VH-VL binders against 7-cyano-7-deazaguanine synthase (queC). Designs and how they scored, part 4

Target 1, 227 residues: 7-cyano-7-deazaguanine synthase (queC), of Persephonella marina (c0qst3)
Amino acid sequence: MKQSSSIIILVSGGMDSAALLWLAKKEFDKVYAVSFDYGQKHRVELDFAKKLTEEAGVEEHFIAEVPHLKGIKGSALTDRSVEIPSEEYPEGPPVTTVPMRNLNFLSIAASFADIYEIENIGIGVHSVDSPYPDCRAEFVSAAEAAINASSVMVAKKKNRITVYTPFLGMTKTDVLRIGLELGVPYEKTYSCYRGTIPPCGECATCRQRIEAFRSVGLEDPWFKKER

## First folded at step 4 (VH-VL)

Design s40 (from u2 with light chain S91W; framework fv_ucenprubart)
Fold by ESMFold2-Fast, scan of step 4:
Structure s40 (fold): chain C 227 residues (1-227), chain A 124 residues (1-124), chain B 108 residues (1-108)
Amino acid sequence: as target 1 above (227 residues)
Amino acid sequence: QVQLVQSGAEVKKPGASVKVSCKASGYTFTSSYYMAWVRQAPGQGLEWMGLINPSGGSTWYAQKFQGRVTMTRDTSTSTVYMELSSLRSEDTAVYYCARGLYDSSGYHTPFDYWGQGTLVTVSS
Amino acid sequence: EIVLTQSPDFQSVTPKEKVTITCQASQSIGSSLLWYQQKPDQSPKLLIKYASQSFSGVPSRFSGSGSGTDFTLTINSLEAEDAATYYCQQWYSLPPYTFGGGTKVEIK
């Protein structure tokens, strides 16, 4: 059943945010989307985000620039001097970490929510234990508190803003099962950190999605044999 | 030196399939590179057919060839294959493989080196 | 798909003259434009990448310029070995990676 409410979804073009977008279309009356240009190497992700939001039929799709994250030193996703790893990540924050990326993203989404009087912000964070500090439950709770303390809408005694995180505590395989049930067009999703078309199949995100599809008895659409 | 060496000319009947090979040398086949196939009919321009990333084996085919083309690779021999089925007289062309660069920093430079070409003639 | 339109289709040029070839994209492609040279019975050779960057070993008489939708390949002081067909190609965003129709340059 749909709520008589609105949500803005952070859409990356990847498989997790695609599942979130389809779930939001089922659960909310009005769905908005925002995608971020932060100088990421996989900028082609934005093209897939546009395809996904058009297919889903959102009210409006915003593209927000985050220029101060462009060229952040030390992150393989934004620092051109740092190579994208072809191996599994060791424990702890990986070299692909962009400092406070989700905090910047939630703050920008919160600005849209406040101005357009949207009461929910959806983010596709998952995993019981994430190597990224800004993907954990503690972060989400703190961000929601800061958003509500800063909101003009809330200050005017309107409803509070909720950060909607339905996949928190789920594995990527769990999220994929939900998305398959919802009819997500996974052939229109893109996750490769290197930004190649076709995707490389060897970076951490390519390996994770290939393994997720294998775990449900399917081939990743990008790597499906034609014969 | 980077070299792409293709298999020899083929003559096929309409309805047959052809499989062209492209052997790469002078670089790490599965590192920071992809391979494209481009054809050229006699007296005509260049037409992109598709791409393969040799690392993971993922492919992207041009809409015109979807369902008729298959691209594969063998990492042990550093070789890419392009198979085109249900051949028509209009498929008579020189078929080229071409290397594209993507480095781990996200820099892309498509089609920097090309194979010598393989003439495929489709005649009854 | 992004369509590339080359002009002119054909040029007959006196040796040592300047040659200008244009390529127009149906939408903005930034600087994601390549130029190739193809001689009869040979594979294409890359001349210019990212609209204006010369590929290794390419003579300095070849230069590229432009951004967005309008691009130009210039050959200063045409030499006999430059008789060839020239193609532009875009690689902006998603495939297909499309080519222009080609410009044939012949020596008078």
Scores: ipSAE 0.012, ipTM 0.569, lowest interface PAE 8.6, mean pLDDT 83

Design s41 (from u2 with light chain Y97W; framework fv_ucenprubart)
Fold by ESMFold2-Fast, scan of step 4:
Structure s41 (fold): chain C 227 residues (1-227), chain A 124 residues (1-124), chain B 108 residues (1-108)
Amino acid sequence: as target 1 above (227 residues)
Amino acid sequence: QVQLVQSGAEVKKPGASVKVSCKASGYTFTSSYYMAWVRQAPGQGLEWMGLINPSGGSTWYAQKFQGRVTMTRDTSTSTVYMELSSLRSEDTAVYYCARGLYDSSGYHTPFDYWGQGTLVTVSS
Amino acid sequence: EIVLTQSPDFQSVTPKEKVTITCQASQSIGSSLLWYQQKPDQSPKLLIKYASQSFSGVPSRFSGSGSGTDFTLTINSLEAEDAATYYCQQSYSLPPWTFGGGTKVEIK
């Protein structure tokens, strides 16, 4: 039987959050979802997030706007003057970094958790050696502490909110294997940073996705060759 | 500035294949733009067939054409191709290539510029 | 799939009259609706995107409105060069993208 607790999942429409959503549906009694509109070039992910949450059958899907992140200068995801690279992630924080993005996302998700009395917040961070500082274990630990120090629910009920990170320490390939076992409809997931349909196949997220599928002996549904 | 120039008219027999080309100019072919194919039978409306992202070569086909249509591109010549096999008389139509963009606000502008069209006639 | 129903199918209009064309979607599509103009033996031309945003170079007499399931294209004062077939198209989420059946506008 599933856990008797509730969770709210950060759903981007991408493959990692889709795997997390399917895992949460298996492990928790009540699953909520929140997706973010921060002016990202790949805003089409929101369309995928909506369809994925409908198919998963969540209790409620929230769409949260983050207007102050729209037009952030210097990030390829939000700044029109900065091209999205065709290379894999370089060493150090990449040009696609949006400052404090996951901190903003977790704090907004925590607000929903507090209002709806949800005990867990799920985020699909996975790589031990992430180039993004706000995707690392140290960050998650600090964010969870700040959330609990700020929670009205915790003050009233004294129940803590847990940030659920089941994929922490896993590779993208490991996460894909879990999602395939769970039956995730990967043909309905979208990861391209350029926001094109179909995906560009050349940005860091497209390249990582294509390689993850190849590593498990499959073709990415978006790039499947007719035979 | 932006131009999409298609290959010339084709006459085919039922069961044959046809390959139509669309050469793009006036913009970076492998940027964030995608290319779609839309057909129009004589006196009829517009019917979307599929699209290709020239950058990575990924495709998305309409279910009606899945298994009969193949879209490819050649980045060295900035050209997209649409090949339709097992032709029937009802495939007689003008075939258009059309450029699309998913803009940074998250809204689609699927077809801002169109090719001149290629008439494909299928008759026995 | 999302079905788009246009009305009327045909409209014969006196020059300078106001023309109204409607497009109804089988489900809510927000504002993800485009309008095209196609003259005989020519390619379609984009007029309006995102329900109400004019494409570059489109005369101001053309305007679009609506959201959800009901959309309208208006030509405030019909000119001779506006004789054409007009199509709506939805781009709501992922392809397949579907077109309305078209509205033919001819000058009286």
Scores: ipSAE 0.007, ipTM 0.539, lowest interface PAE 9.4, mean pLDDT 83

Design s42 (from u2 with light chain S32Y Y50D; framework fv_ucenprubart)
Fold by ESMFold2-Fast, scan of step 4:
Structure s42 (fold): chain C 227 residues (1-227), chain A 124 residues (1-124), chain B 108 residues (1-108)
Amino acid sequence: as target 1 above (227 residues)
Amino acid sequence: QVQLVQSGAEVKKPGASVKVSCKASGYTFTSSYYMAWVRQAPGQGLEWMGLINPSGGSTWYAQKFQGRVTMTRDTSTSTVYMELSSLRSEDTAVYYCARGLYDSSGYHTPFDYWGQGTLVTVSS
Amino acid sequence: EIVLTQSPDFQSVTPKEKVTITCQASQSIGSYLLWYQQKPDQSPKLLIKDASQSFSGVPSRFSGSGSGTDFTLTINSLEAEDAATYYCQQSYSLPPYTFGGGTKVEIK
């Protein structure tokens, strides 16, 4: 049932955060969004995030800059000298890992939550087998505890902030099925790590979304053939 | 040096399809560059039709041409193709391929090199 | 979509005179505007990128300026070989990439 509360959603412009945004619009009275500019190669995702939040009809869409992450060396997402792999996720943390990215993002979102007196923070993390340490249930639990321990709103109002993670334990295909049922406009989502328009079709995120669509009997809108 | 060489002029009847090619050289075809198609009807301005990323083959078409245009590539020959179906007299135009780059320094790099153009005449 | 409006549509200019062409965007596009030159029976050639940066090999008499919604291409001293149609293009938004309607410059 629709909650009588507010949420701020971390929106990247990709398919998972789009599904989360549409779910949040169904489940919460007031939906806010925040997107992050951290110097990522796929900065064009911010344009898609803006269009998705406008179409969803959020209360406010915030763009937060994270300049310290712009200079991170060794991550293929931010270090221009490191190529984006054309292979799916390797064993161990991938070269696309940005150190403590989701921790930075959740802390910034928590600041907006405190200022706007928002009681929920939504993040589209999925799969317990995620190769990224800051996408796992253990991290989410610890981050939620830290947010509540440091929140002025929580201290004053005695209302807890919940980190809303409805897709934990789901596969990308599971998340896509939910988004399709909610009517997410996937043709307006963008996932390419290389940041090319149109998407490259060869990076891990392009390959994963193509396969997710195939697994539900559909073609990825970006790669749909005529007839 | 970067060169884009297009196929020769075509004369087609209304209702037919035309497939124009654009062969790239002087750079890595499957790198960060994409290829766009832009047409120009006689005495008219430039009209963007769509673009393709040669790496994975993904495409983005202008709404006006959606359902009639198909862009493909052959990585072994560094060639991009633009096929336009259900031709009308209004499709008579010079069709250009043009190279573009998306990078983190600028959202979109301009169309820095263009093919010589292919005249497609649609008449009965 | 972002609409680009060029002015004037046509200009007949005496050699050595200054030519000014304007391009107005329907919304702010930062500095993501380009200028192309197209001579009769030739493909377009890139002149200016990022509103004001000359492409390699472009004569210094060509300059671009502006930001937001208002942009200008200037030819400081018109030469005979500059008789052409000039087009602006925005690269700010996701495709479709839009072009202005063009400005034809001819020598008197």
Scores: ipSAE 0.012, ipTM 0.560, lowest interface PAE 8.1, mean pLDDT 82

Design s7 (from u2 with heavy chain L101Y; framework fv_ucenprubart)
Fold by ESMFold2-Fast, scan of step 4:
Structure s7 (fold): chain C 227 residues (1-227), chain A 124 residues (1-124), chain B 108 residues (1-108)
Amino acid sequence: as target 1 above (227 residues)
Amino acid sequence: QVQLVQSGAEVKKPGASVKVSCKASGYTFTSSYYMAWVRQAPGQGLEWMGLINPSGGSTWYAQKFQGRVTMTRDTSTSTVYMELSSLRSEDTAVYYCARGYYDSSGYHTPFDYWGQGTLVTVSS
Amino acid sequence: EIVLTQSPDFQSVTPKEKVTITCQASQSIGSSLLWYQQKPDQSPKLLIKYASQSFSGVPSRFSGSGSGTDFTLTINSLEAEDAATYYCQQSYSLPPYTFGGGTKVEIK
């Protein structure tokens, strides 16, 4: 049963936000999308976000620029002097961490939600023990509280804003299983941190993606061998 | 020194398949580089066919060749292969492999080094 | 698909003269344009990347300029060894990577 409410989904072009977008189309009456340009090395992902939102048939797709995150030092995703590593997540936050990225993204999405009177903000975070501090349940709860404390819509007592995180307790494999059942076109999703076409297959996101497909008995569409 | 060395000339009949190899040396084959295939018919310009990322083996084929072309690699020999099936006389061309990459500013830089070319002749 | 149109198709040029080759894109491609040199029976060689950045080892007489839809390759003083066909290529966003039709430069 669809909810009789609206949602704005954070769409990166990657496989997790694609699964979330397809789930939102099933569960909500009106689906909006927002994608972020923060100077990330894998900006090609934004092209895939546009294709995915067009195919899903969203009400509107916003692209928000986050200029203060462009050129941020120390993150392999935005600092051109820091190479994208070829290894899995190390102990603690990885070098690909962008400080408070999801907090910035949620605050921007909340502005759209407040202006357009959208009741839900969807973010595809998964795994409560994520190496990224701004992907954890505690963060999501605090962000939702701050959003509602500052919302004009909520202050006028129309509706509260809910941060919708259906994948929080799931593994990447669990999210993939859901997306496959929903018919997500994974060949149109892109996750490579290096931004290469085709994907590098060596960065943490490529490795996680390949392993997720392997865990469900499939090959990642990007890495399929000829039959 | 980067070098790309291709296999020798081939003569094929219409309907046959051809498999051309490209052996890379002088850089880390599976790092930040991809390999493209570009052909050139006699007296004509350059035509992009597709590319492969040797690291994970992912591919991207030009729509014109989709279903007829297959690109693979062998990381133990630093070699990329391009196989073209259902050959026609129009497939007579010199086939080049060429190395490409994304640079640190987020811009594409294909193709910085090229193989010597492999002449494939399709005659009936 | 992005179409690249080169002009002229052919030039016969006296040594030491300036050569100008243009490449026009069917849509804006920013600065995502490359220039290659191909001599008869040889592979193409990269000359210029990102519209204006010289590849390593390329003589300083070669330069590129332009952005958006209009691009130019200049050889400011033609040498005998520069007799070749020159191709532009776009690499804007996603493949396919398309090439111009080529410009043949011969020594007069």
Scores: ipSAE 0.006, ipTM 0.543, lowest interface PAE 9.1, mean pLDDT 82

Design s8 (from u2 with heavy chain Y102W; framework fv_ucenprubart)
Fold by ESMFold2-Fast, scan of step 4:
Structure s8 (fold): chain C 227 residues (1-227), chain A 124 residues (1-124), chain B 108 residues (1-108)
Amino acid sequence: as target 1 above (227 residues)
Amino acid sequence: QVQLVQSGAEVKKPGASVKVSCKASGYTFTSSYYMAWVRQAPGQGLEWMGLINPSGGSTWYAQKFQGRVTMTRDTSTSTVYMELSSLRSEDTAVYYCARGLWDSSGYHTPFDYWGQGTLVTVSS
Amino acid sequence: EIVLTQSPDFQSVTPKEKVTITCQASQSIGSSLLWYQQKPDQSPKLLIKYASQSFSGVPSRFSGSGSGTDFTLTINSLEAEDAATYYCQQSYSLPPYTFGGGTKVEIK
């Protein structure tokens, strides 16, 4: 049954955060959303985040700017001199790594949670084998501890803040199955790192979502062929 | 008043399949609850096998059982099923169904109600 | 997968003694730990959820504590009916949900 509690969801406009948003709408009484503008090349994803949150009917959708991450040198997601690779993720952190991105995002979300007395912060991390250190279970646990140690709401002995990570042990295919069952409008999600419309179909995130759909016997809506 | 009632004990030969049922009552079967299967070999600890979301039928299996286990449900009878194929002697165990809630976080969802268990004996 | 290590694996204690059982996780799991009691030939019963929250109807002598990687179940004053095997379980990571190896508590 639906909880009588509140959550703020980190919504990127991509598939995983969309599944999380729809799950949160089913499980929580009040759902808020926050999206981040950090100068990413796939900034068009923010437009999809806005449409997804409108359709889901959230209490409020916050857009937070992260200016110190804009133009970060060396990351393919923010440094325009570094090309987005067309291959799968190699060994070690990929060139699309933005240093401490999820830590920055969780800390900002925690500020909103503290101000609005929101009990949960939802993030759609989904792989223990992630190449990104800030997508792993150990990071999430440490972040939750730091948030609670820093929270004005928690210090007043009110509601503790939980970092809600329902997909942590799941594959992208598992998350897609959940989202399909929940009725997520995947044609309104966007994951291309290049920021093109239509999506490029060749970057790591495009390849991952195409394969996820194929693994459940479906075609990605962006690449669906008409017969 | 939540009850989970499982089917009776089974004796199977190696290589056979077994299908255990778990009938739920006292709550809305297809609303926000999932059903997990956990087994326990004689004198051993608890081992999670997988879970099913009765609402849509989506399943998640432990790697050890992938390819041999199938979980299904019948919403008209509020019943979940766990079928294990290619049975071996080491599959002799008590098999439990257990209810969980997909609540504020997947990582603190309790198994609050358990079935009585079904003994499956695999012997030649 | 998250591995849970329980200690001790066996305790034989006199009635009214305090019993402590520990559960150590291979990685931080926040407060996503549950404790179950299983008596011979019975299904497990939930005692503690979210590391320290008692389930309804559980006697007050049972308490849970801890966070991160180190968790403890305490039975403040052991009664004869508490002879059972106790299991911790993590629900932090979905596949697989994992259980500790169990701690068998017997009355002397």
Scores: ipSAE 0.005, ipTM 0.430, lowest interface PAE 15.6, mean pLDDT 80

Design s9 (from u2 with heavy chain Y107W; framework fv_ucenprubart)
Fold by ESMFold2-Fast, scan of step 4:
Structure s9 (fold): chain C 227 residues (1-227), chain A 124 residues (1-124), chain B 108 residues (1-108)
Amino acid sequence: as target 1 above (227 residues)
Amino acid sequence: QVQLVQSGAEVKKPGASVKVSCKASGYTFTSSYYMAWVRQAPGQGLEWMGLINPSGGSTWYAQKFQGRVTMTRDTSTSTVYMELSSLRSEDTAVYYCARGLYDSSGWHTPFDYWGQGTLVTVSS
Amino acid sequence: EIVLTQSPDFQSVTPKEKVTITCQASQSIGSSLLWYQQKPDQSPKLLIKYASQSFSGVPSRFSGSGSGTDFTLTINSLEAEDAATYYCQQSYSLPPYTFGGGTKVEIK
């Protein structure tokens, strides 16, 4: 059932990219992974990304540095002067927004795709109503168009690059159900924005993953009371 | 320098509860560090009891102590507490607190500094 | 639960001799293994983290090696002050954390 093609997956170490990685292993012949070091406070997620990609058995796992995003002012994920909030997302883009983060990530992934002649780039965006502008369908469509207009591989071989977004329009609960069916080792995923081990349990991403597990009748492996 | 100072020795009767404290100094109590509790019965090895995140108060307990142990913290005094209920003679042990730091280079949490220990004796 | 098995349980060693203590994990833990030294009536002290990295202030005669499931702590030339019980511990990015049963090292 696997496609006779290759994909490079953006792997953060979190739940959604882990589900995407396991799905890609089922659906594609060759799976590559790229993870990004952009100076994020939760950089421990990169350790979990490496663990996940090793277990999945990817062809290669690339770590790409994004130095211009390190220490970016105004984002709680990169600016040490800005507190990571304990509340869920309010109206508008949250304080954890890193400007054009996914655009930077997709452009870097596209460079790897062009060099290694990989025809698909996978990103685990899942909410059609995401508070982050660079997680929406409109953005994905525009990014794919820009990538194809810029690709040496596409110009030379006339093969298009597809941005693979199988979870677009799904809830986090929907993505979790898919990942559970695929056998994702969620105990090896990490989502905490504060970057602590064990996770803090109070930031937006910790609250979202705890609730996602609760909604499917399970406890988050990080916070499981009964074993 | 980092110091963990524990409360003094306790003598309790079977069925009682004991609450041991661990006061931290020399680092930011609520940032990047967790506190573990480890006990050691006379002549025996080290036994992990649980872990608390002082920032949010989240706790993780070893299955053996589930239902009998409670870990709490007071951020205003940089103090962690471990309360063990329904004491039995086999709970006689030295109880240690230990600081856990996530080592981002190594994918693990070493217990790098330990309290001096608190002897809890359970006897009738 | 990851089980750690230490051997030997007890070792009596002449000063200046090499001491080798092993720790086996019931599953792969990468390099997420630590070694502690506990002298009588004292708290444990961290010696080695990440299987092979010495903690600050630890004498160079102590070294750790191994990965996956098999780990070794070596004391290259035993000194009198090294008489202690040694414990391995796994800290494989997720609690619960477990300790080995300990190895008591005495001077002959």
Scores: ipSAE 0.007, ipTM 0.459, lowest interface PAE 14.1, mean pLDDT 81

Design t10 (from v3 with heavy chain N57K, light chain T98W; framework fv_vorsetuzumab)
Fold by ESMFold2-Fast, scan of step 4:
Structure t10 (fold): chain C 227 residues (1-227), chain A 121 residues (1-121), chain B 111 residues (1-111)
Amino acid sequence: as target 1 above (227 residues)
Amino acid sequence: QVQLVQSGAEVKKPGASVKVSCKASGYTFTSYGMNWVRQAPGQGLKWMGWINTYTGKPTYADAFKGRVTMTRDTSISTAYMELSRLRSDDTAVYYCAREWYSSGLHPFDYWGQGTTVTVSS
Amino acid sequence: DIVMTQSPDSLAVSLGERATINCRASQSVSSSGYSYMHWYQQKPGQPPKLLIYGASTRESGVPDRFSGSGSGTDFTLTISSLQAEDVAVYYCQQYYSWPYTFGQGTKVEIK
């Protein structure tokens, strides 16, 4: 049963946001999408976000540019002089950390929600123990509060804006199981931090998705024999 | 087998409009976008725009905005390109070409046979 | 817009000899190890046919005498041993950004 409400989904082109998009299409009456260009090395992920939103049939797909994050030194995702590691560091924030990335993304999505009178913002965060501070439950709660305190739509006594995080507290394997049940076309998702075609298979995101597929008894479509 | 079959040659007067069709077969129509490319006599290839075949939303090159309209009909796997307010310099062969969404490689791997449009002044 | 410039405009090569066509982009069309650049062959009265995608990957069914190389702004299409059926105009194309743009074409003919 679909709710008679609208949602805007943050779509990266990766496997987790794809699962969220397919879930939102099943649960909400109107689904919008927003993707972000912040100068990331894996810009090809934006091409996959476009293809995924086209296939899902969203009401409108916004591409938002985040220029102040472009060219920032020190992050392997945006600083092209910094090598992307083949293994994620066990302690501390990884070198792929982009400062306040999800906060910037949620605030931009909230602007679209406020203008278009959209009542929900969906983000595919999936672990309370994430090494990224802006992927945790405390952050989501604080962001939702700030959004509602700032909203023109809410101030005019329309419905409150909810930050929709159905995967919070789940593992990547849990999210994959949900996406497989929903029929997500994982062959159309892309997660490689290096931005190569085919994906490198060695960066943290490639290894995590390969392991997630292996844990459910499947091969990642990108690395399947006879591809 | 994949085929893109275009409508036949057209002769138009200046100021008229022309609508070219491109019928797809041998694949899932809505999994591929459709591009339109034209070639004036003795000249090179110029991209006009493309249409998302699933949603029906087009994107046009600036040179053709205001005069071109791209549509599709999913029930018959056919894409259309309509060019209005025709001028002599619109005389060209018009091609459709598919673009694969899922690969990320974006080549135009199959092309229609072309439709000759002649605009006589 | 990204401008694609080919050289030479026309090339006459003897049968069995090597033909080399260059394509230069006005800005880099490569990112993270991949080049968003393709080569097409067009014979008179026919639509263009994809030869090479991603600068260096030969399309299925294309003879192995065709090869592509290059990255960034400079790309090359090579025909190692020209055959009679290779007489055509060759086009490079970038799909790094909209609008997609093509080179002006290189006409290859027998000397």
Scores: ipSAE 0.000, ipTM 0.419, lowest interface PAE 16.8, mean pLDDT 81

